# VHH binders against p49116, part 25

Target 1, 238 residues: p49116
Amino acid sequence: EGPLLSDTHVTFKLTMPSPMPEYLNVHYICESASRLLFLSMHWARSIPAFQALGQDCNTSLVRACWNELFTLGLAQCAQVMSLSTILAAIVNHLQNSIQEDKLSGDRIKQVMEHIWKLQEFCNSMAKLDIDGYEYAYLKAIVLFSPDHPGLTSTSQIEKFQEKAQMELQDYVQKTYSEDTYRLARILVRLPALRLMSSNITEELFFTGLIGNVSIDSIIPYILKMETAEYNGQITGAS

## First folded at step 15 (VHH)

Design b10
Fold by OpenDDE, fold request of step 18:
Structure b10 (fold): chain B 238 residues (1-238), chain A 121 residues (1-121)
Amino acid sequence: as target 1 above (238 residues)
Amino acid sequence: EVQLVESGGGVVQPGGSLRLSCAASGFTFSRYDMSWVRQAPGKGPEWVSSITGSGDVTLYADSVKGRFTISRDNSKNTLYLQMNSLRPEDTALYYCVKGGYLPWKKTFDLSSQGTLVTVSS
């Protein structure tokens, strides 16, 4: 078979809401995050291997790894998103909740630690200067993870993951031949993604979703929705 | 010209059921996600539910999840909303909307007449 990813899968351009307000409210944060989520899911569904798994398997797979994909997306788009500013705003909003005594001390610690982990992960990726190809392959490796519970077609998923890994290896060897340990250095960052709570990520970034829809519920919709309206909205910078 | 005509509204007691219909014309119905939006008296529009163009995936607001069912018949260019276990807070003018769920979508085209649903004892 041909390669898992093509050059079309390397492009990952996030369009942010414009203009950026002086005060980043929950709506702005949620919209920004939602745009990234949609972009990530549409990226996934554009991969032929992903489509080959079937709708049920596709949905299950994305439900299992959406947080990791989203986090990689945050890292990749950190600059255009002004991620540090967004995270700071989230912290400020949390402070208000803390003052209202709605969160336990332990929960506050968990949430703050999560934010710290997100920032550190993104910083670490920036330090590695990961390029668009490498991000694409890393996202594919994360997407085609066979070790999530309840998945079907795990053998096929594993094969796709291996293919992604091989293509990444080939790319790194060709592009960064002088850095013999770059591949390993990149791959060792992936475990950090598994330390992050999807629930906390959802609470931090997606509390403002219209209708209070859960990420679990929206995933199959994003994967099957007609994209004309979506494309019109993002290109219009609404 | 896009035309959407809602029907099926009425007065029902709490716990009752209604089925809304929306007849669509002026566009290729099956190529568009569709939504229901409602507007209660004195309140702004509220997204209720969306369905993909093919009809295979649905999405619901938390407030109606488990009680409402959105569906479509592309051969008839018709959108449906089955509403069960109706509550007084479901009282609103219900609109059929061309377009799907977008988290950042704040405005809906409510140019149609809508259909009034009143839940009252």
Scores: ipSAE 0.917, ipTM 0.962, lowest interface PAE 0.5, mean pLDDT 94
Fold by ESMFold2, fold request of step 18:
Structure b10 (fold): chain B 238 residues (1-238), chain A 121 residues (1-121)
Amino acid sequence: as target 1 above (238 residues)
Amino acid sequence: EVQLVESGGGVVQPGGSLRLSCAASGFTFSRYDMSWVRQAPGKGPEWVSSITGSGDVTLYADSVKGRFTISRDNSKNTLYLQMNSLRPEDTALYYCVKGGYLPWKKTFDLSSQGTLVTVSS
């Protein structure tokens, strides 16, 4: 009954902390990442199909997929965020931590592999020149993933995912009619999102959250918080 | 005119408990997320806890999680903070704040009186 997403779900405007500091620090990185997380969660909660699943199902879904959704957001907003600069700063920090013998060799290897996978993913998406409509449908496909353990209403979630896939297919075929393999090239990028560790993402981007709050605890809050206050903060003063 | 009046502060020994209250008026209380913010002597404001307008979801700073419980009674326009296992570092002036948690929000409206909590031997 109608499209899964409307034009309002294509808009994804990330506002960065201003001004960008001369030297990137953990506070700037964490504030930037937090804005993207909140934008991603408010995007998800605005979708009528998501609203129809109910609060417990919504929270479980987002807890299961937030890192994939966040990673798509990083790729979509890589230029606005200066993500390559942020990742370079993180790598330099990790190298300093080795020098000071503050991290184990296994942990550093694990974190560096994650950063490399993230860079590769974002570069591959940029190479494909993924547009805003495509990103919106890709985010919907990862949001409505029925195969995460512990989910309820998996049949309904699967139906919403299929609807997102159908609408992406229709959009790509209409808009990129001369590129027979575009849809396939886009879809084969999605498995890489499952390789992204939520634990490492939280360590890299969210260690400096006000109150040192965990992402697991923030997610249910963002999904239930008063939208008017959030929208006023992002789009302008009261 | 928005008014927030805190009460319930006092002096307690480490390990003790206190329950703070905040009477709200001048706005539709149930339509706003609410927060507790504290300010220790000589330090800047520190976010403590937030609760959604409905009261369904709560969020806590790591430093107080497991020890403090935020709650609200929308029929009485009252916000609460149950503080257990108090520590000397919890000593601060505690403020009730209209608005929820935003991790980039560095300033808080602390125009209310606040209620002083002192934890000392």
Scores: ipSAE 0.692, ipTM 0.885, lowest interface PAE 1.3, mean pLDDT 88
Fold by OpenDDE, fold request of step 18:
Structure b10 (fold): chain B 238 residues (1-238), chain A 121 residues (1-121)
Amino acid sequence: as target 1 above (238 residues)
Amino acid sequence: EVQLVESGGGVVQPGGSLRLSCAASGFTFSRYDMSWVRQAPGKGPEWVSSITGSGDVTLYADSVKGRFTISRDNSKNTLYLQMNSLRPEDTALYYCVKGGYLPWKKTFDLSSQGTLVTVSS
């Protein structure tokens, strides 16, 4: 059948809005996050196996795992995004809400913990020095997770996930032959993604979306949209 | 030359309905996502809805969700906006826009004349 991923799926280049302002406002954060989201989802839909699942299934799949994909994307693009700076800005904006007593103590704790978890995860991935291939396979493993409720074609999804895992294993063995436990070390990071709240992620990064659309609503759109305009804007062509 | 011609606007009472149409020409209609954007008097443009080129997926602003329906007929190169349960705040000049939804899109090509929708008692 051939490999699940090709070299074309390894490329994952995020273009940030330019110029980066001195003060990172909600719009900048939202645009940056949106660009990453679009990139992640376009990456997913470029995978033949993903396409083979059908529109309903692959949409459901992405709805189930978008937060994990997004988080992996944050980790992968942390340097380009200046993620620490973005997170600091988010915290700063959150402080305004805190000062205005708009949030309960419990909610504040939840949000702050979420930010901490995000930063910690990204730091941990950086320490592991995960390369582009490994990220691609990790994203595939996350994408093709059959354990989400309500999914159809779970057997097929499992097969794809296994294929992703096998390819990752082969890659790591080949590329990092002297690091016997690298694969395990990498895979052990995946559970941390399940600790992340998609709702909180959405609130932190995607406040201010035009039309106040939800990520849930935008997912099928991103998966089916024509990409010419998007590509033009990202590359500055239009 | 890209041409977009909106029609269907008018005066309607609150709770009423209108159906807008947009005739498109000068490009391969089915290959482009399309959008409706509106501009109320004294306000900036507001994205209303988008539909993918194939027409398979639609997206709506929260302000119109459940009330408006975007659709398209690629065989006729026509975009539609069914507006139900209209409210005074829906009063605006409505534009058909070549292009889809982008979360960070700041500007819209409002070069067409648009069609005026007035919701008033």
Scores: ipSAE 0.919, ipTM 0.963, lowest interface PAE 0.5, mean pLDDT 95
Fold by ESMFold2, fold request of step 18:
Structure b10 (fold): chain B 238 residues (1-238), chain A 121 residues (1-121)
Amino acid sequence: as target 1 above (238 residues)
Amino acid sequence: EVQLVESGGGVVQPGGSLRLSCAASGFTFSRYDMSWVRQAPGKGPEWVSSITGSGDVTLYADSVKGRFTISRDNSKNTLYLQMNSLRPEDTALYYCVKGGYLPWKKTFDLSSQGTLVTVSS
């Protein structure tokens, strides 16, 4: 028993690579994304309820939801990251790729639609002025999703998700007592996360549209990484 | 002082095998993830493989998966790379690196000498 999250789980501070280059480049984007991914995995790994599920369940949950957690992280850190500037730079590169005929028209359409969906999600979260407590509970709701295939302990996962929902409800009612519909407005944003393609996220943020990476396949390694190495990945100090 | 000394490189025909070793000293070997990085002539460094401190989880670049095996012996402070089914494109200077490098990482601390692997007929 006890609360699912403590105040320490509300802190979510992304540190950007320094110095910021005059012109955004693939290295800066990939390093920034890597820091956000590791900050998100560190956050998940630190939750007592998550730890209680065991290593195999931990791996399965994170493999299923990492893109949703990452997308919530992008929305939460959009201002610190200058995400709109990053996405604009990517769009400019895609327009140049059309001019040089480097990418197929179908691929360009898929990537542009994903960028549009991501921008709209981040804008909608910013318009709602989602705070750090709300983000922490939304991430917990996404993390403890019992409906992913291949999960064990689904009843316990569902109980943790319900607890996250209850704690979010209590927080919103206490903090935003004037806004009767705030919880409903927040929760209706979550389905958009399932529209985000993990493959396109990997291409945009981890490969620079060149080569490929499967975050899903490296999740066991990320979760087992020694804590000192983990913190180095978050700050770039390793 | 951290020291990493690679060995086991050489000249081998395509399809052949080599086993690289890295002797580590100056730090508590078992507490750190370790990686192999290679640099082909005229190219930038490329991440090859990583292994956790305990040795229980390994990662491989797509270009070597199924052909290379990373391992470690914490009692001997030694990291290994078993390289099978070698191809000419595997020709490179191979470095042992302290730390868990990942597929998207493009900068590496290559302070050791490395060991040269040449795959040719």
Scores: ipSAE 0.140, ipTM 0.588, lowest interface PAE 5.0, mean pLDDT 85
Fold by ESMFold2, look of step 17:
Structure b10 (fold): chain B 238 residues (1-238), chain A 121 residues (1-121)
Amino acid sequence: as target 1 above (238 residues)
Amino acid sequence: EVQLVESGGGVVQPGGSLRLSCAASGFTFSRYDMSWVRQAPGKGPEWVSSITGSGDVTLYADSVKGRFTISRDNSKNTLYLQMNSLRPEDTALYYCVKGGYLPWKKTFDLSSQGTLVTVSS
């Protein structure tokens, strides 16, 4: 009966690997992206409504939506991550692959279109000046999507999504009372997330994961892992 | 003082099996994720597998997935690694490590003695 999210779920502080190298490389990009992924998954697992669904449902939800959560995270943290610099480095690498004939022309075109869509999405969110509360509710709407195949408890998931939508509406109306179209402008950005390919995201940002693990295999682990060492690595404490 | 003592290594032929054990003391074993890390002579450490504190969830490096099984017995404070279908490239000194998987972490506390696995004809 309480609110879906509390103030602790609005905090979303990404800490980058330090120092930033003079020339970006695959390892720095992969570490930066992995930190965002882990932050996003730990955010999801901290939500009481998410915890109430049970472990199998939790894993299924996150496997279905991790790319959308990650993309919202990229938009929210674009400045801290220097995302424009990261994407430029990726584009340069792809252009070298064309010159060296290492990838098919169709694949490269597909990947470049994906990068362009990602840049447009992040720019549109920045232009709207989406705040931390709005991002938190958008992530909740994406997380509690009942329309993914194979989910159980879809009635409860739908109920949580409707609650997230209601709380976003209440927040926007209270905080941006002079802007009657803000909620609509925010919500119409969500369909673009379904156009993002998880396979291409994994290729762009997660090449070089220690152990060459797939994101699909990591998700159950992230949701159950002990966080003490993780928290120490992020803050530098041990 | 945290102590981790590995055992169960040896020499086996390709295709063989070994079961490694790690006796843990000096901390509340069930409260920590655990990992296996291996190091071949002259090479850097390579993460192999991790398991959550409860034992519910496991994760494997792609190079060992389907061949190795990590497990733990919290009543005995013991971590295990069942290694099947062993290959020459699995030859290494195997260490158990307090802590789980982090996809960017390349340094590990390998202060224990480890247990040597040699896969050769």
Scores: ipSAE 0.701, ipTM 0.880, lowest interface PAE 1.3, mean pLDDT 89

Design b10
Fold by OpenDDE, look of step 15:
Order: sequence, then C-alpha cells, then structure tokens
Structure b10 (fold): chain B 238 residues (1-238), chain A 121 residues (1-121)
Amino acid sequence: as target 1 above (238 residues)
Amino acid sequence: EVQLVESGGGVVQPGGSLRLSCAASGFTFSRYDMSWVRQAPGKGPEWVSSITGSGDVTLYADSVKGRFTISRDNSKNTLYLQMNSLRPEDTALYYCVKGGYLPWKKTFDLSSQGTLVTVSS
C-alpha cells in the first residue's frame, strides 16, 4: 500500500475574495471562511484513504472534525487571510451584539475566550513555523481520528491515522534532522483543537451562510459537489 | 448555448402543492450541480435548493427545508422541485440555475423566463 498522502495533498492554496474591503463585514468573513471550509473538505475528499472509507463514514468523519480541520486551515492560511484583521472584525461585530444586549455575560465570555484560543493556537503554529507537509499530515491525523462518537470502521480510521503519524514522523526526521523534538512539539499542539467549540466557530465565521444552512448540512454537499463550480467561482471564471 | 426552461408554476392555496420542472439543454447536464432560486416581488433573489450532478446530495434553504424536494433526471436533462405545504411567502418567480450551492452567492443568472408560483387564499 502506498503512502497516505502524496505531494498533491500538500498544496493548500486559499484564494481570498477580492478586493478586501476596508470594513470587513459579515459577508466577507463568511465568504472567506466558506472558501477555506470548501478547500479543506475538498482536500479531504482528494485523499484515497478517505474515499476508501465510503460516503457515510467519510461524511461522518468530516462532520466530527470539520472544526479542527477548519482551525488548522486558519492557522495555515493566517497570513493570506489576514486572520488577525478578521478576528478583530468579528470582535467588533460582537460588540454590537453586546450593546444590543443579545448575549449573556457568560456567553460573551465564552465567545471571547474562543477567539482568544483560536488566535493563540494560530500564533503558536506560526511560532513553530509549520510547513505545508506538516500541516497536511496534521490535518490527516485530525481527519482520521477514531475517537469521535458514532463512527464506523474505527479500526480502519485508526490505521490511517497511524499511517499519517508515521509519515509525518518520517518527514520531520528527514527534513528537520537537527531538531530532535520537533515532532513532539508539533503533535502536542493538536489537543488545543479539541478545546474549541464547533458551535462557536460556526457562529463567528458562518453566520452569513446563504439559506441559513448549518455547517453540518452543507458538509455532505461540499464533499459531493462538482469541483468545477467552486473553482470557477474562486477564480472568477464563472 | 445553455438553455433552461422552467414550468409548472401556478396559483395554489396555502397548504397546496406544486411541482416545478426545468428542461435543460446546451450542456452536459449530469456534470453540473443545479439549483433553484426564487425572487419574490420587491425582493432580491433567494437561493432555494441545490442538487449535485449525480443527484446524490441535496441541500435546502432553511425556509423550505422539509417542504420542498429537489430532484433530477439526468436521462431527461430535467430538474424538478416538488413544493409541498406552500405558504404565501413562497410566492415568487422560480428560476432554474446552472450551478450549485455557494454559501456566499447572492447573485444568480436569472436570464431564463422562470415560472411563477403564487400562493394565496
């Protein structure tokens, strides 16, 4: 059996909406986030092992881990996205809700903490200077997590996760041979992803989804949609 | 040349049902996701539903979820929208659109004639 990931899975190029407005409104944030989400899901479905799990299983996997994948994507694309600016804008929008007394004090705290955790995570990843290969493998490790409830084929999922881990290890050893503990430093960041609420992420980034659909509902569609449609919209060709 | 021709609209009472059809030509129908979009009087276009090229996956706006069903027959190059439990707020000109759901998409190619659905007592 071949490797879990190939060089084609390393490429992860996010195209942002253009032009970037001076004021980042909900639509811009949502579009940006959606593009990242689509990119992440299409990345996942491009993995043969992911396809091998079957539609039901792989859909369940993505539903379970989309927030983590999305967050890793945010970290990876933080510069291109101007993530700090986006987060600041989100905070500003949140202030409006606060002023309108739409949120409880506890909820405000939760949301602000979530934003803080997200920023800290992305900063930590930047400090580690994670490269494209490492991100690809980390996303694979997150994707093929067998510990989500309700999953089928957990043994196979675990095998794929192990394979991703092994390939990451090999890559790090080869590429960063002088940094003996790099693998450990990278992997130890993954638990932080589990501290983040998917619901809050969805609220912050995806409030402007057309049709008011949930991420949960669009995931199956993203996984099965024709890519030409997405690509055409991203490049402006259609 | 891409051609989309909608049909099946009409006047129905609240709670009634209609089935819209869209005849597609000028492209490989099965290779494209398709959508229904509607435009109510005085309002902007609203995405209603999308279906993947294969027809395996469907998606609905919350406003129509549970009431509308999108389907397609690739052998006939036809898109369908079964509308049940119609409400006055469903009154609109309904368009068949080549292309699928995009979360940020607010503009649609509404060059087709559309089919009018009127829900009134």
Scores: ipSAE 0.895, ipTM 0.949, lowest interface PAE 0.5, mean pLDDT 94
Fold by OpenDDE, look of step 17:
Structure b10 (fold): chain B 238 residues (1-238), chain A 121 residues (1-121)
Amino acid sequence: as target 1 above (238 residues)
Amino acid sequence: EVQLVESGGGVVQPGGSLRLSCAASGFTFSRYDMSWVRQAPGKGPEWVSSITGSGDVTLYADSVKGRFTISRDNSKNTLYLQMNSLRPEDTALYYCVKGGYLPWKKTFDLSSQGTLVTVSS
């Protein structure tokens, strides 16, 4: 039985749409987010342990944790994405909605708090200077979470999660031997992901999806789409 | 050379049904996701549905969900679109497209002739 992750799972390169528009419109935001989502899902599907769980379980797992995976992806790719600029643009768009009285005061508060939580999480990860290996293991820990409702093979999922944790621990001990509390500092960030609403994330980043499809409906498709097509389309200009 | 030939279009009453077909050649059909795209008069292309290469997973635009069914027969290199409960707003030229769903894709290779679907009372 080999490691859960290999060096191939550490690479996580997001290609942004080009050119960047002068004004970050809903389309650009949605495309950027979608590329990240696809990258995250294809990362997951490339893990042998993930494949071993079967299609139904795989789909259920991703449906349960896609928001957390996406958020970790945002943190990891924050610089390449210019995430602060994207979030500012989203806030500006929300301001327009507020002026048009399209949202209740309570809803506005919820959305703004969510944006704040996203920014805070990403900032905290940046401050910790999380590297590619650590992100890979954190994503694995999040992916193989057995505590979501409706999951099958929870025992196996738990084993994979433990393996991810162990490998992360080994990596941190080896790479950051002088920082005895680094692992704890990293892991303590994960609960913040559970406090974020997947619905609000979807509304903020994915409003411009072609066909108005839901993330829930697109997840099975992303997990089963042809890899060659994905690689060709994501690396090129749309 | 990639060749796609659509068929099955026609005139139908609201609430009626049609089944479109697309014959594909010039590439390994089963290794590619396929899509249906439609273009109504005076409007831009609209993605309708996609299906994975194996045919295991399908995806639909919200506007056609529950009414349309995409399928494929890889042994025949053929893509299908079963359209039920047709509405006047479904009137369009329907194109078969090599490639799957991309959330941001608004332009499509519509080099084929397409097949015309007209829904009118």
Scores: ipSAE 0.876, ipTM 0.940, lowest interface PAE 0.5, mean pLDDT 93
Fold by ESMFold2, fold request of step 18:
Structure b10 (fold): chain B 238 residues (1-238), chain A 121 residues (1-121)
Amino acid sequence: as target 1 above (238 residues)
Amino acid sequence: EVQLVESGGGVVQPGGSLRLSCAASGFTFSRYDMSWVRQAPGKGPEWVSSITGSGDVTLYADSVKGRFTISRDNSKNTLYLQMNSLRPEDTALYYCVKGGYLPWKKTFDLSSQGTLVTVSS
């Protein structure tokens, strides 16, 4: 019944804290990342197909895929967030810690590999010049992933994912008719999202959340919260 | 006019319990997420807990999780905070706030009187 996404689901405008500090700090990074997380989850909850799955399924689905949605958001908003600068600052901090304290560990290697994979993913998406419609459908494909463990209603989730894939195909074919391989190039980037660690993402971007709440705890709250205050904050209408 | 009136504070020993109440008027209570915010002497406001308008989802600061329980009764326009296993660091003026958790929101409307909780031997 009708398209999976409407034009309103294409709008994805991240508002950054102002002013940007001269030296990046954990509070600025965490606030910026939190704005993206809330934007991503309010985007998901606004989709009629998502609403149709029911509250328990919604929570389970987002808990399973939030890191993938967040990573797509990072790629989409990398310029406005100055993501490369943020990641470089984190790398320099880690390297200075090793130099000064002579520390090494498996965790540090895992964090560095994660940062490298994230940078590579964002660079590859920028190189393809992925547009807002394409990002919206990619997020929908990631959101409606039926193969995460522990999900219910997987048959319906799969049907929504297939619909998102078909709508992406129709969009790319219409809009980029002269680029025969664009859809394939876009879709082959998605497996990298499953390699991103939600634990490392929390450590990189969400250390210092107000109240030190976990992302797993915030998800059911964001999906059920009243949106009037949120909408007022992101529009600046106060 | 929006009005929030806190009560239930007092002096307790470490390990004790208190139940705070907040009577709300001047708005449709059930349509708003609600929060508790506290301010310790010499410190800025600290978010404690939030609850959705329907009351079915709650969120807690790590410092109080497992010890505090937020709840609401929409038929009575009342927000509650059950505080167990109280610690001296819980000493603060506790405010009821219209609005939920936003991790970038650093200012709160603390125009109410609040209710003082003192945890001391």
Scores: ipSAE 0.715, ipTM 0.890, lowest interface PAE 1.2, mean pLDDT 88

